# VHH binders against Bark storage protein B (BSP): the designs that were tried, part 14

Target 1, 288 residues: Bark storage protein B (BSP), of Populus deltoides (Eastern poplar) (Eastern cottonwood) (q09117)
Amino acid sequence: AHLRLGLVFTSDNNERALQDSGLYSPDSEDSSVDIAGRRFHSGTLNGSSIVYVKTGSHSVNMATTLQILLARFSIHGVIYFGNAGSLDKKTMVPGDVSVPQAVAFTGVCNWKKFRSEKGKLVFGDFNYPENGENLLGTVEYEKIKMFSPSEAPKEVFWLPITKSWYNAATEALKDMKLRKCYSDECLPGEPKVVFGSKSSTSDFYVRNKAYGDFLNDNFDAKTADTTSASVALTSLSNEKLFVVFQGVSNVAGETSSNSRVSYLASYNAFLAATKFINSIPTPRLACE
Key: E = the ipSAE of ESMFold2; O = the ipSAE of OpenDDE; V2 = 0.75 times the mean of E and O plus 0.25 times the DockQ between their complexes.

## First folded at step 4 (VHH)

Design g05 (from a15c with R27F W54Y; framework vhh_7aqx_2; at its last look DockQ between E and O 0.41; V2 from the best seeds 0.00; counts 0 for: pae E 19.2 > 2)
Fold by ESMFold2-Fast, scan of step 4:
Structure g05 (fold): chain B 288 residues (1-288), chain A 125 residues (1-125)
Amino acid sequence: as target 1 above (288 residues)
Amino acid sequence: QVQLQESGGGLVQAGGSLRLSCTTSGFTFSDYAFSWFRQAPGEEREFVGAISSYGGSTDYADSVKGRFTISRDNAKNTFYLQMNSLKTEDTAVYYCAANPRWGFTSINPQEYDYWGQGTQVTVSS
């Protein structure tokens, strides 16, 4: 028997990239299992044994689905690919793939009394079109408690990606050329893989420029999504190897996602994840 | 540094067959996807067929599907276009192209970094 790699993603665009690639082969016609309304697919991805599942967006959907995956299947480690927004267009732009070194929850906080004399809070002040001062200075970000079988519970803010898998990804993807065009539309520049950044996870979409700037300036976060820290916390709690690949689909506060650019971002994240998966050996069980 | 060279072009009668080869050097062949494009007299360059870097996934233009077959030989650093049931409309300069992008077949010339000089295929009635 072989341990499988768990491949998780949130959206129809992510699944469509996997399907359109032609790289996935199911183990059999009936190699899927439905658990709690989620469909788990067993097969190979360019020859590597995986179980994949579409989790849905946001922290609870990801954590619940990933825990089911880890409890019901023999999983060596977790590979996430999905979409994210850029918080710093000097670092990465739509079409690029971010491979973060650490992720954090930035949506777990205490909202304290207003303290800004010049700020105002009007309906929609934190939404497009943004105006006035950002009142985020009234927010205290919380660490989250992490449980694991081998250690006493601890408070943690930054959740580190598995060092060995982060290093393996850096090596496997260092010169990777990514998909530039979809249909008749091409990205203006050459998309690239960006390593070593930090990523922000919250259960709301960061589409407000002022908030995106705040996350970049105060946390040095370069991408924002709704799921990566849930992947990290759930994996670390289960003492499983994991790595995250984020396709950049927009820049916070600049535009809504173009469907073709969103698809390219999904496809590029999928390609990065697949190349990584093919670079690592899947260990055999001791008694096979 | 990088070179792509077509061979196997020439004159052939309608209904005949021809095999084009593209020999490459200067890069790691197995990492690349490959395609054939053609340019008919008075027309723009158009996609003919592509083969991916992994799994050998192929894609073809509708006009050649079922008649042309693209294949690759990683040991020889060469890829091929087998052209069967040739029509006069297939007359064109055929270009081979190399795509450094992994894991898919591209129909977009902008995704191909390296191109051959072209080889003439003329199909007589």
Scores: ipSAE 0.536, ipTM 0.799, lowest interface PAE 2.1, mean pLDDT 86
Fold by ESMFold2, look of step 5:
Structure g05 (fold): chain B 288 residues (1-288), chain A 125 residues (1-125)
Amino acid sequence: as target 1 above (288 residues)
Amino acid sequence: QVQLQESGGGLVQAGGSLRLSCTTSGFTFSDYAFSWFRQAPGEEREFVGAISSYGGSTDYADSVKGRFTISRDNAKNTFYLQMNSLKTEDTAVYYCAANPRWGFTSINPQEYDYWGQGTQVTVSS
């Protein structure tokens, strides 16, 4: 028996990236188990012992599945990979991989009564063609309460990536080459790994440029997705190590991405996750 | 120092089989995609087949598809070309090649940074 790494992702495209790699070897012919309709796979990824699971979309599916993983399997730490949108095309473009330093829920909000105290998002500042009063009023962003076994519940906004694993990722990935082409579709430039960003998580996709700019301006968020903060909250609540790898599939406000670029983003995030997994020690109780 | 070394070439009758090996050193094997190319006298080097850095994707030239199989063994830092149902047209020097970019394969020999010395395969009639 070994303590394993948990590899979590949400989508068929993420799973296809893992499958296309050929690096996953199941422990046996029947090394998967179904729990609550999700299939947990035990095996090795290029020699490193893992349990992986496709969780389904968005924060609730991720949190539910990850809690099952942590409760039912012996997991040392959690690795997430998946797609995200760039909120800052000067920093990151499709095909790049973001390794954020912190993530936050930006979908936990108080939509305030019209003409009450202003929240942070003032819809009237986004009127077109002219700013002014807006009947949708304003939205305030709220902290969430995090529960853990060793601390009293506390209110949090930024959920930090595990420092030791973040640092290990910066060393393991600093010269990493990412995939530029899929089929006959190639990125216009060389894809890169970007460290140190902050990331926004909400249960809605941020495809709107004005809102993407708002998140970048007010939270210094460079990417947005629907899952990363759920990974962070659940991991921190269970006191497990974790790290997040985001493949940039689009830029908020732009419509130029296609399915090949989206898959390439998933694949590059998978490559980064795999290289990280292979670079760290895993507990092997019989051999360690 | 990066090194690729082919082995397993030789003389074989048409319809026979050979297995070529390419042993590698001087880089992290799992980070690289690998390809086999071949060159007959007086011809340009042509693509035979490729395998991605993590081994999940293979590609073959139409002339060898269904007869040749490329594979890799990350634990042994070695990749292979299994050649079955050989034809006289398969006579060539076979080269293994590596691309230092992860997961990137190509039919263009210009995309590969490292090459072996080649091994002769001769298919007699």
Scores: ipSAE 0.000, ipTM 0.139, lowest interface PAE 19.2, mean pLDDT 87
Fold by OpenDDE, look of step 5:
Structure g05 (fold): chain B 288 residues (1-288), chain A 125 residues (1-125)
Amino acid sequence: as target 1 above (288 residues)
Amino acid sequence: QVQLQESGGGLVQAGGSLRLSCTTSGFTFSDYAFSWFRQAPGEEREFVGAISSYGGSTDYADSVKGRFTISRDNAKNTFYLQMNSLKTEDTAVYYCAANPRWGFTSINPQEYDYWGQGTQVTVSS
């Protein structure tokens, strides 16, 4: 026997991409297991052994589901694919796939009192038409405590994607051609895989341009989602390899993309993840 | 130089079978999806079927579904169209095509960058 990879995503749309691809084959007619209300599917993705699970949205659902996956199945590494918003349309547009180098919880913060001198996000700086004081005051971003088996807990902000897997993804997906059209809807440009970015994760989705720009300018975040950092933190806490693929579905501050474009983003992220999965060897279990 | 070359066409009686081959060179075979199209005299070129990269997914026109099968051999840089239960309506020039987009099939000929020269398939009554 050989170790399996864990494939995690959040939405029905992501699952649809997996299903529509025809690349997934279950191990048997009943190769799923229900645990804590989640359904875990065992099979192969284009020949690679995987267990995939739809986690639902937001960090807690992802973390708890992924922890169950890691605890109950022999998983060598974790692959995430999902949707994200672009915080910089010059770098990424809908249909593109982002493979970030690092992700961070940008929703972990202290809301400071009015006229506090502390805080990185100063609401008064965003008053319209003139900047000034704001009763909402400031928000001070915090590091998170990261636990791991091998060392004492430590405070961290950026959670790095597994270096070896990031490099492998960069090589495997070099010059990858993504899907441009779905039905009668085509992207205005050629979609691309973008490497090396940083991503923002919070339990709220970033649609606001001002805040998107703030994240981009202050944290160098190019994408925002609700679960990537949870994947990273959970994987790191279990000392598991992991990588993140984000299909860009929209741009912060702009009108939402139609359903076809959003699906294309999901599909492209899935394709990227699949191509990566197929590119890496999976270790065999000893004595089997 | 990119090349796609069809072979295996010819004359066959209705109800018979043919197997077309498309041999490719000049690009990484495993990175491409492939398709077969056909064009009958006086008609537009139409989609017959496609196979995604690595052969994980296939798609067929309704007119050939259940009769035709597409497969690929990455080791030989060749993909195939197995045509069974042939009908006179299947008479056409068959073209193979290559799509650089990984992991899915497309019925849109515009997504195919490279085309073969075509091979004649004639089904007699």
Scores: ipSAE 0.204, ipTM 0.648, lowest interface PAE 1.8, mean pLDDT 92
ESMFold2 (binder alone), look of step 5: mean pLDDT 81; pTM 0.837

Design g06 (from a15c with R27F W54F F104Y; framework vhh_7aqx_2)
Fold by ESMFold2-Fast, scan of step 4:
Structure g06 (fold): chain B 288 residues (1-288), chain A 125 residues (1-125)
Amino acid sequence: as target 1 above (288 residues)
Amino acid sequence: QVQLQESGGGLVQAGGSLRLSCTTSGFTFSDYAFSWFRQAPGEEREFVGAISSFGGSTDYADSVKGRFTISRDNAKNTFYLQMNSLKTEDTAVYYCAANPRWGYTSINPQEYDYWGQGTQVTVSS
């Protein structure tokens, strides 16, 4: 047995970035395994031994797939790459890659009735009318209970990226050149890697500028996605090293990105993940 | 020094076929992604097709999908463009190009470090 790196992502567009790179070479034997409708690929990425899998979007698909990966394969650590929306265009714009220091679930909350007034947070139109009140009063964000083999369960809000791997990523990716143009579309500025941000995960898309601004102002969150906190929770629960690379595909509240800009964001996140993978020590056997 | 050399161009009737080759030297062939571009008279260079390193994922311009096939032979340090069902609109100088950066494919000429001299393809009506 030898240790491998787990490379996870959610979508066909993310997989296309990996395939288009031409850097992946499947193992000569047992190069893929199907488990619960998910295909796990064993091979090398630019010489580094990996298992990669396309998980599907949103928290449950990511957590389920990643747990299968960690339970069935000898994985040294988890590298995630994917897309995210920017919550602060002064910090990052489409094409940039965010390497967060911490991620949190911001979609787990209690909506409380406020007796005489509707409270501090007001939401717009709803798809489903009710005979009574649909949304009243304040929103209280909840901590998530985290289980692990070595410790009693605890309540956590911020899920920290592995400090050693975060530090290794900052060193490996300093001054990294990202792609500015793909197809006939070019970004207006030079894309860059942004370190040290916090990221928001929910099972809904943050399309509303006011809510995006709220997350930036009150949580200091610079990106929003549907999966990064699931990567963090599952990895931490299994006591595995992990790191997250987010390609910025849009800005919350602005016009949605086109398919080429979205693909470029996926590709830049893949480039960052690959450079990180090439920079870490070769995984060894689990037992010496 | 890196060199790329096209061959296989020429005159062909509409509906016919040609196979272009690009022979390379001066670098480790397997590390590179390769593309074909063409330039019609009076026009800019446009993307035709690309093939990545390892595994060989391919990409094609919409105008040639289903008619052209790109392939590579790492043992011969050569890659190819098989052109079927040729149209008069395919008349152009065809250029091969190599991209060492991450082995990825791109439709942007500026992403390619090395270019061949070009080979003329003329499709008569």
Scores: ipSAE 0.000, ipTM 0.136, lowest interface PAE 17.3, mean pLDDT 82

Design g07 (from a15c with R27F S57R F104Y; framework vhh_7aqx_2)
Fold by ESMFold2-Fast, scan of step 4:
Structure g07 (fold): chain B 288 residues (1-288), chain A 125 residues (1-125)
Amino acid sequence: as target 1 above (288 residues)
Amino acid sequence: QVQLQESGGGLVQAGGSLRLSCTTSGFTFSDYAFSWFRQAPGEEREFVGAISSWGGRTDYADSVKGRFTISRDNAKNTFYLQMNSLKTEDTAVYYCAANPRWGYTSINPQEYDYWGQGTQVTVSS
């Protein structure tokens, strides 16, 4: 039937940004569907037909929810918005929105014993249990096996954002002014949209500066989250267009995560996603 | 060169009505959200009402809800504040403001890039 855009996000703050905007209109009082404990909402976002769903955080919640969306609804492509931590405060700071060109899982690895008497770590030094010897050993990052209908399974590390949608987002958002104030408190600088970065996804939060610096220095990753690579893998596996918008809510390793900044990050990611959605042509069924 | 110019202010009796206009030039009008702020003698500038650049969303300060209406006319590059049932406490200099931020209405002066010079509204008892 009618081909829609899938809008996915993980948290209550993301949903609150959508609701607070007043830009979403349900198709009817009966336009939501519950599947596997998840509620899928059909409606329009500033005139564009969408289905949105709150997935819950981390890779499995996103992947399972997104697969249900793609299997049960006629979805042209997937738009994700959510929060991320900055790995490089010279590139982006809280309030900014990152539009990455590629994302990767950095939480899938082989954790090996020390290879030398000195013990080598590739992501920083710490001990567990505390005050003991360094017990982490060496971490080797793994490629992910990706399945799709039209190709044999292949192993990939970087998952590219759909080039046409990445380019469309760059054009639609290039001069965008973002929200910088909430409840009479304002960010110190002017938030901006940052394009072309790489993002890291793991099922743990990167709240350690040394590890964040490692990801920036060795992978050229500028943001970290728990979700974006799961969006990418699931979308690519289904051969669906997708794009990712990340609102920066903190800097990895800094303790300054407050609820207003987190909300602004969610809101700015939502605004960027909505402006993108309104900029692309109305989707049609594949046989039309 | 961006310009915002208020008109329609003046003296009015309590219970009366005024319509303020803000005529704009130097930018694409349809891309901007607009608002009215006011400043009473000895007080800081306060939010009155806003209209979004998209979707027709409006927002108002609690003190003016039900009495004031903000609207926009994209063909005339002008936006308005219809002020009904005016009270003496509505006496202030009214400023129009333009916000390039899309998709929401802002109550914060810091989010507005362009401002008019202000127009005096005086409500007598």
Scores: ipSAE 0.524, ipTM 0.790, lowest interface PAE 2.1, mean pLDDT 87

Design g08 (from a15c with R27F S57Y F104Y; framework vhh_7aqx_2)
Fold by ESMFold2-Fast, scan of step 4:
Structure g08 (fold): chain B 288 residues (1-288), chain A 125 residues (1-125)
Amino acid sequence: as target 1 above (288 residues)
Amino acid sequence: QVQLQESGGGLVQAGGSLRLSCTTSGFTFSDYAFSWFRQAPGEEREFVGAISSWGGYTDYADSVKGRFTISRDNAKNTFYLQMNSLKTEDTAVYYCAANPRWGYTSINPQEYDYWGQGTQVTVSS
């Protein structure tokens, strides 16, 4: 058997972008396999052998689906594409694609007791500046334990993208042209690929501007999503190569993306992932 | 008890090379990410380069990419900045910094809890 590339994403918009591209061809002998209610598709993407799967959103759906992929298929490495929110409109805006160098879980926290509130959350006032502090300083962010076959378990916060694949992506996507329009609606500027950022993953959506600013200012995180750190942790735990492509669909705390902008973000992330896949050598098993 | 100490600064001609060292004590060196920052007269402190605690991942400012190399030696509790093809614009006080938080690099000075005293690098034309 050939080693394949695993292509993972979370949503219907991501799958629609893949399908609308016309670049995917299912294998005549093995079109799909259903495992635990998830459908794994074997085929080629612009000539490269892949298995793709729609995982569902949030950390658990991504982790469980990706572990099934890695356990049941001969996967050389993992390519993720999906959507993210921008935490810094000076560096990236909707339609852009972020290629982060590291991702972290920012939703694993120990919430310290409030001095005046005795640890009790009071609803309705925490994000209003006129009511004092927004309480972010009371949250202690936690490292997570990472397991792998070849080394002792360790506590980590930042999860690094595979250096060789990150470098290959920066070379392959240099000066890449992205899609600007969907039907008669167009982005206001030319979308671009942004390299070298850090990304925040949590199981809640970052829609509060103060929290988004906090992540940017204190962690240097430029994007937020619900899945990228799960891709990283699962891949690193299995000692698999991986890379992440994030289409920016909104700016945290400013403007929610409409469905067309969300689709453009998905499509641009897909284009970046595909160009990367085309740039790496075809993986083969020894003696095959 | 945490200390960072720079060495290797000095005067050098444009086009020359210089190697800065930062020797550390008082913490578990292998757990930390390390960075070099510089400050020219009248300017804010700016990022130069960084190296992570895991995998040896490196980041560089665009102005120094291809000319400077950061490295670490866990056995010696020391990290380095090899500076090649120096320009007059590289003249600054260079500071070493350690980030205990996550073992990952940052371009933001406020992410670094421990700093050296600084070492002067002067590049003459």
Scores: ipSAE 0.000, ipTM 0.191, lowest interface PAE 17.2, mean pLDDT 83

Design g09 (from a15c with R27F S57K; framework vhh_7aqx_2; at its last look DockQ between E and O 0.45; V2 from the best seeds 0.00; counts 0 for: pae E 17.1 > 2)
Fold by ESMFold2-Fast, scan of step 4:
Structure g09 (fold): chain B 288 residues (1-288), chain A 125 residues (1-125)
Amino acid sequence: as target 1 above (288 residues)
Amino acid sequence: QVQLQESGGGLVQAGGSLRLSCTTSGFTFSDYAFSWFRQAPGEEREFVGAISSWGGKTDYADSVKGRFTISRDNAKNTFYLQMNSLKTEDTAVYYCAANPRWGFTSINPQEYDYWGQGTQVTVSS
């Protein structure tokens, strides 16, 4: 029996990138299983044994689907690929792929009465707006309580990507050339893989430039999505290896995103994930 | 350091066949996708066909589909374009190209970093 790699993604665009690649081969005609309305596919991706599933977007869909995957299949580790918005166009632009070193939930907060503070920000405490009358109060960002079989519960803000897999991804994707064109139109620059950044996850899309700038300035977050921290928390809670690949589809708060660029971002994230998967030694356990 | 060199071009009658070869050096051949492009005088380079790095996935322009076949030989660091049922409109300089973008076939010349010098194919009526 081989342990498999779990490949997870959220959207039809991500699935289309996988399908368009022609790299997936089902194990057999009956190699898919439906569980709780989700379809799990067992097969090979360019020769590597995987189970893949389309989870749906946002934290709950990802967490529930990933927990089903980990409970029902023998999974060595989890590879996520998907789309994200850039929070810093000096670091990443559409078409690039981010391989973050840590991810955090930035949508879990205590919404408090306005505190009229104008001094140094304390971790978790921010005023909206800084100047003038604020009828919506102060947002206090919170840590997440993490449960696992081997440790007492603890509160964590930054959820680290598995160091060994992060390092393996850095080596496998070094100098990787990414897809630049879709149809007759090409990105103005050469897309690249960016390592070592931090990513922000919330159950809302960051479409406001001021909030994107806030996340970059106060959390040093370079990308925003709706999923990556949910992958991290669920994987860490199950003590599973994991890694995240984010295709940059837009710059947060700018109207530069379009379907062609979104597809390129999905495809580039898929290519990075697949190259990483093919670089991982196959774990084999005989009837233990 | 990287080199691509075409061979096998020449004159052929309409309805005839010709096989182009592209020999490569300076990179790990098996990691690259390869394509053929062609250019008629006064026109832009046009995609002809491509083959992926993981073996066997091919793409062709509609104008050559069913007539041309692209293939690769990893042991010889060479890839080929078999051209059958040639037409006068196939007359062009044919360029081989290497795509360092891992694992996919592209129809866009901007995604090919390495190019041969070209070989003339002339199809007479």
Scores: ipSAE 0.500, ipTM 0.785, lowest interface PAE 2.5, mean pLDDT 87
Fold by ESMFold2, look of step 8:
Parts: C-alpha cells; sequence; structure tokens
Structure g09 (fold): chain B 288 residues (1-288), chain A 125 residues (1-125)
C-alpha cells in the first residue's frame, strides 16, 4: 500500500499541459480506472507518486470528483491547478501563477428583500422600459456550513489553504522560473509566482471590471475562478491537506487572452504544482 | 551565469560513431531537462532528442531513433548524445539546450532560453 498525492484539474487544457510536459509516467499496471464516467490515472509526475483526474468545470463537478478520489484512493493530500482571472493587474498579469492563502465562495448570496434590508452589493439603476426606481435592490454574501468528521458543522466564509503546505510551497517555489513563450506568442514580461493572495470562487465567470473591482475592494480578492473554493471545502471536509495553484489567464474587464496565453497560464500553473509535488515526500500508509 | 558548451564533434565516416558532450554550469543540473537539436546549412533547427530532469524519460526524433542515445551524468554536470550508425544526413551543427529550473521537453526550439555554441558533426561517405 502506498499513499499518493491527488492532482486535480478541470479542463482539457490543464490535461494537455500535463501531457505536453513529458513529466508524467503511467504505472506499468492498472494505470487508469473509470469511475462515474471520469478517468482516474495512477502514475508518477517527475518521480512523485500521484493519482490525477480531470474533473470538468465548476464547483459541483470538482467537489463530486474530488470526493470520489478521496473515498476510492489512498490520498495524502490534494493539489489543484487551473486558470484564474486577475482582479488586480498591479499584482498579477497573464502568465503569472497565484498561490492563495485563502479562498471563498462568493456566489452564495442572499438577495435581500427590496426596500427593507441592505446587502453589501448594491445594483445601480435598472428599470425597464423607462427611467425609474431600481427594483433589483441588493445582495448580501453568505457563509456556508462546513461538515467534517471531527467537529460539529460550522459557519465559514474564508477557507484557508493548509498552512504547512502553503509554507512549503512558498519555500519550494521562490525564485522559480516560469514559461514565457508558447508557439509564436510570448508574454511581455517575465512571469512570476505570487504568494499570499485571497481568491474568489463563483460558478459564474468574472469578466466584468466593476464587479472585479468590488471583489477586490471588499474582500481583498486578487483572483477569481470557478473551482478553488470547492477544492478547499471538499478537502477540509475530508480533513486532507491541500494547496491551490492558479495560472492567470486574463484580467477582469480587459480583452480576453487568446488560446495560446490561456494555455501558457495552464502550463505555468502545472509547473508550479509539479515543483511543489516533487518537494513533498509521499508517506507510507499508517499500517503499511 | 548559465553556460552550456558542446564538445566531441568532428569528421567521421558513414557507419561510424561519435559521442557529443554538453558541459553545464550556473544552475542545479538535476533540476533541468536537456535537449539536443541540429541544424544543417540552410535548414531550420530540428529536434534530435531530449532527457527529462529526473532522468528515465527520453524522446527522439524518428530519423535518429534506435541509433542515438541521450544520457546524463549528474556527478559531472554533463549530458551526452551517443551517435551510432551515422549517415551523411546526420551532418549538421549540434546544439544542446536547457529549459528553466523545472525543465520540460519540447520539440520546438523557441521553448528554450539557454543554448550552447554548437559543435560541427560531418559524416562522409
Amino acid sequence: as target 1 above (288 residues)
Amino acid sequence: QVQLQESGGGLVQAGGSLRLSCTTSGFTFSDYAFSWFRQAPGEEREFVGAISSWGGKTDYADSVKGRFTISRDNAKNTFYLQMNSLKTEDTAVYYCAANPRWGFTSINPQEYDYWGQGTQVTVSS
């Protein structure tokens, strides 16, 4: 028996980054198994023992697949990589990799009763078909209950990355060089790894600059994606170590990056995840 | 200061063998993947073979598969290209290349930031 690291990601682009790297070697026996329509791959990533799986987009797909991974395989901890949008181009630009210290669901909201209650997000004038009172009102952000085996359910908003793994990532990835060019497309500057951010997760993409600015101003969120908080919630609920690597593929409110820059972001997140994985020993099972 | 230097090139008869070396400095050798490329006059650089940062995974162009072997020696900070059963078509300048700290392999020369000066290999009939 052998404890493995779980490597999870959502998309074909993420999987292509792993495949194009040449760093993955499938096990010689039983290198994959299909469970509930998803393929789980067992092998080594640059010498480290892993199980990886492509989950599909958004929080429900990630949480469902990750729960299967944790229930059916002997997993020490969970490594996620994927793309995210920057909410603050002074901090992060396309090609950079974000290693957040905390993530939160920002798509769990209470749409407040009109005129009687105030939420945190206030919509501007909206009326149809003519000028008039805005009836959309406001939205308040909600905490969620987190269930786990060792504690009673508790209300949470910020889901912290495993501190020991965050600290290990900070050490392992300092001074890491990232990929600048893919095909005939190069980033304008040298990509970098940014530590210590907070990240927003929702099942809708944040491409709107005004909403991105609101998230940054009110939550100090530097990135937004559709997945990271589901990794955090599921890992914490199963009391597993975890860490998140986000490749910045765009900036909210700016022209979307092309497919080559988006792939480069995935690849850089993959490189960071791989370096971290190779820095962590894979422990034996307790009764190994 | 990252440096790569090829050596071992020269003139050899068809069917013969050569061993190229790439000596490296200025980085942690075991953290890098390495590739060999070659360029004949008037041609673009073409991929020859690569070896991953941890060793054990190698890849080769179809034109050299079975005849060329890439390897690495961590104690000497050197990687090698053993070239057997040489053909006149193998005549080219051979370059070693390294990618950044967590090296990946690629057949595309534009993916590499660090290159050696090149060493001439000439295979005569």
Scores: ipSAE 0.000, ipTM 0.157, lowest interface PAE 17.1, mean pLDDT 85
Fold by OpenDDE, look of step 8:
Structure g09 (fold): chain B 288 residues (1-288), chain A 125 residues (1-125)
Amino acid sequence: as target 1 above (288 residues)
Amino acid sequence: QVQLQESGGGLVQAGGSLRLSCTTSGFTFSDYAFSWFRQAPGEEREFVGAISSWGGKTDYADSVKGRFTISRDNAKNTFYLQMNSLKTEDTAVYYCAANPRWGFTSINPQEYDYWGQGTQVTVSS
């Protein structure tokens, strides 16, 4: 028997993309299992054995669901696809797919005492007029404690994508053409896959231009979402391989994209994930 | 140079069958999704059907669903339109088209980068 890959995503649109593709085939009519209110689906994605689950939004839903997936199923590695916002419209725009090399929790912070030593995020920098005072003061970003079976807990900020899988993705998705149109609506430009970026994850979705710029400028984060770092942390804690595909749905500070553009982003991320899944071998289960 | 060439068109009686072929060159066949479109005199070009790059997905217009089948042969760089139970309203110039986008089919002609010259299909009563 072969191990399966875990495919995780958050939204109905993501699930719709999977369904609409026609690439998923359940193992049987009863190949789904409900656990803790989540439905886990066992089947094949274009011939590759997977278990997929819609986790719901935000980090806690992702982490708890993914941990169940890893505990209850024989999973070799974890593939995430979902939606994210661009923090740099010069490098990626709606419809693009980002494959980040690292992700971080940027919502883990200590709120500094007013007028104390400045944290990395200076609220006053965002005041109007310029140089105004903000009574909220500053926020300092913190590292998180990462647990793993083989190592002592360690403090980390960046959670790296599995290097081998990142490289494999880079090769597999080289020159990949993404979907440009949904029905009669097309993106203004040719969507592309973007490699090498870093991503920000927090319990809030980044829509604010100033904060987006801050993340981009100070952390070199090009995308923002609410779940990618949870995928990374959970996978790493379980010593599982993982990779992240983010469909860019919007740009921080800009008007929200229409539903079609958002769906295109989801679909493109799904396609990227699928192509990657089909490009990697799945190991056999060690005979117990 | 990219080339798409239709063949197999002609005159057929209603209820009959016809198989169109589109032979391609100048690009990696396996990376492309393909489609068939048709245009009747005085009408707009309309989507007939499409097949994904890996062949795992096919889509058809409602007007031809159940009658037409699209397939592909990667070894021959050719894809096909099998037309069964032909009707007079199926009379049109049929065009084959290529979409470089992986993993889906599209009804939108704008997503297709390359087109054939077309082949005439005439269905007589």
Scores: ipSAE 0.204, ipTM 0.642, lowest interface PAE 2.3, mean pLDDT 91
ESMFold2 (binder alone), look of step 8: mean pLDDT 81; pTM 0.826

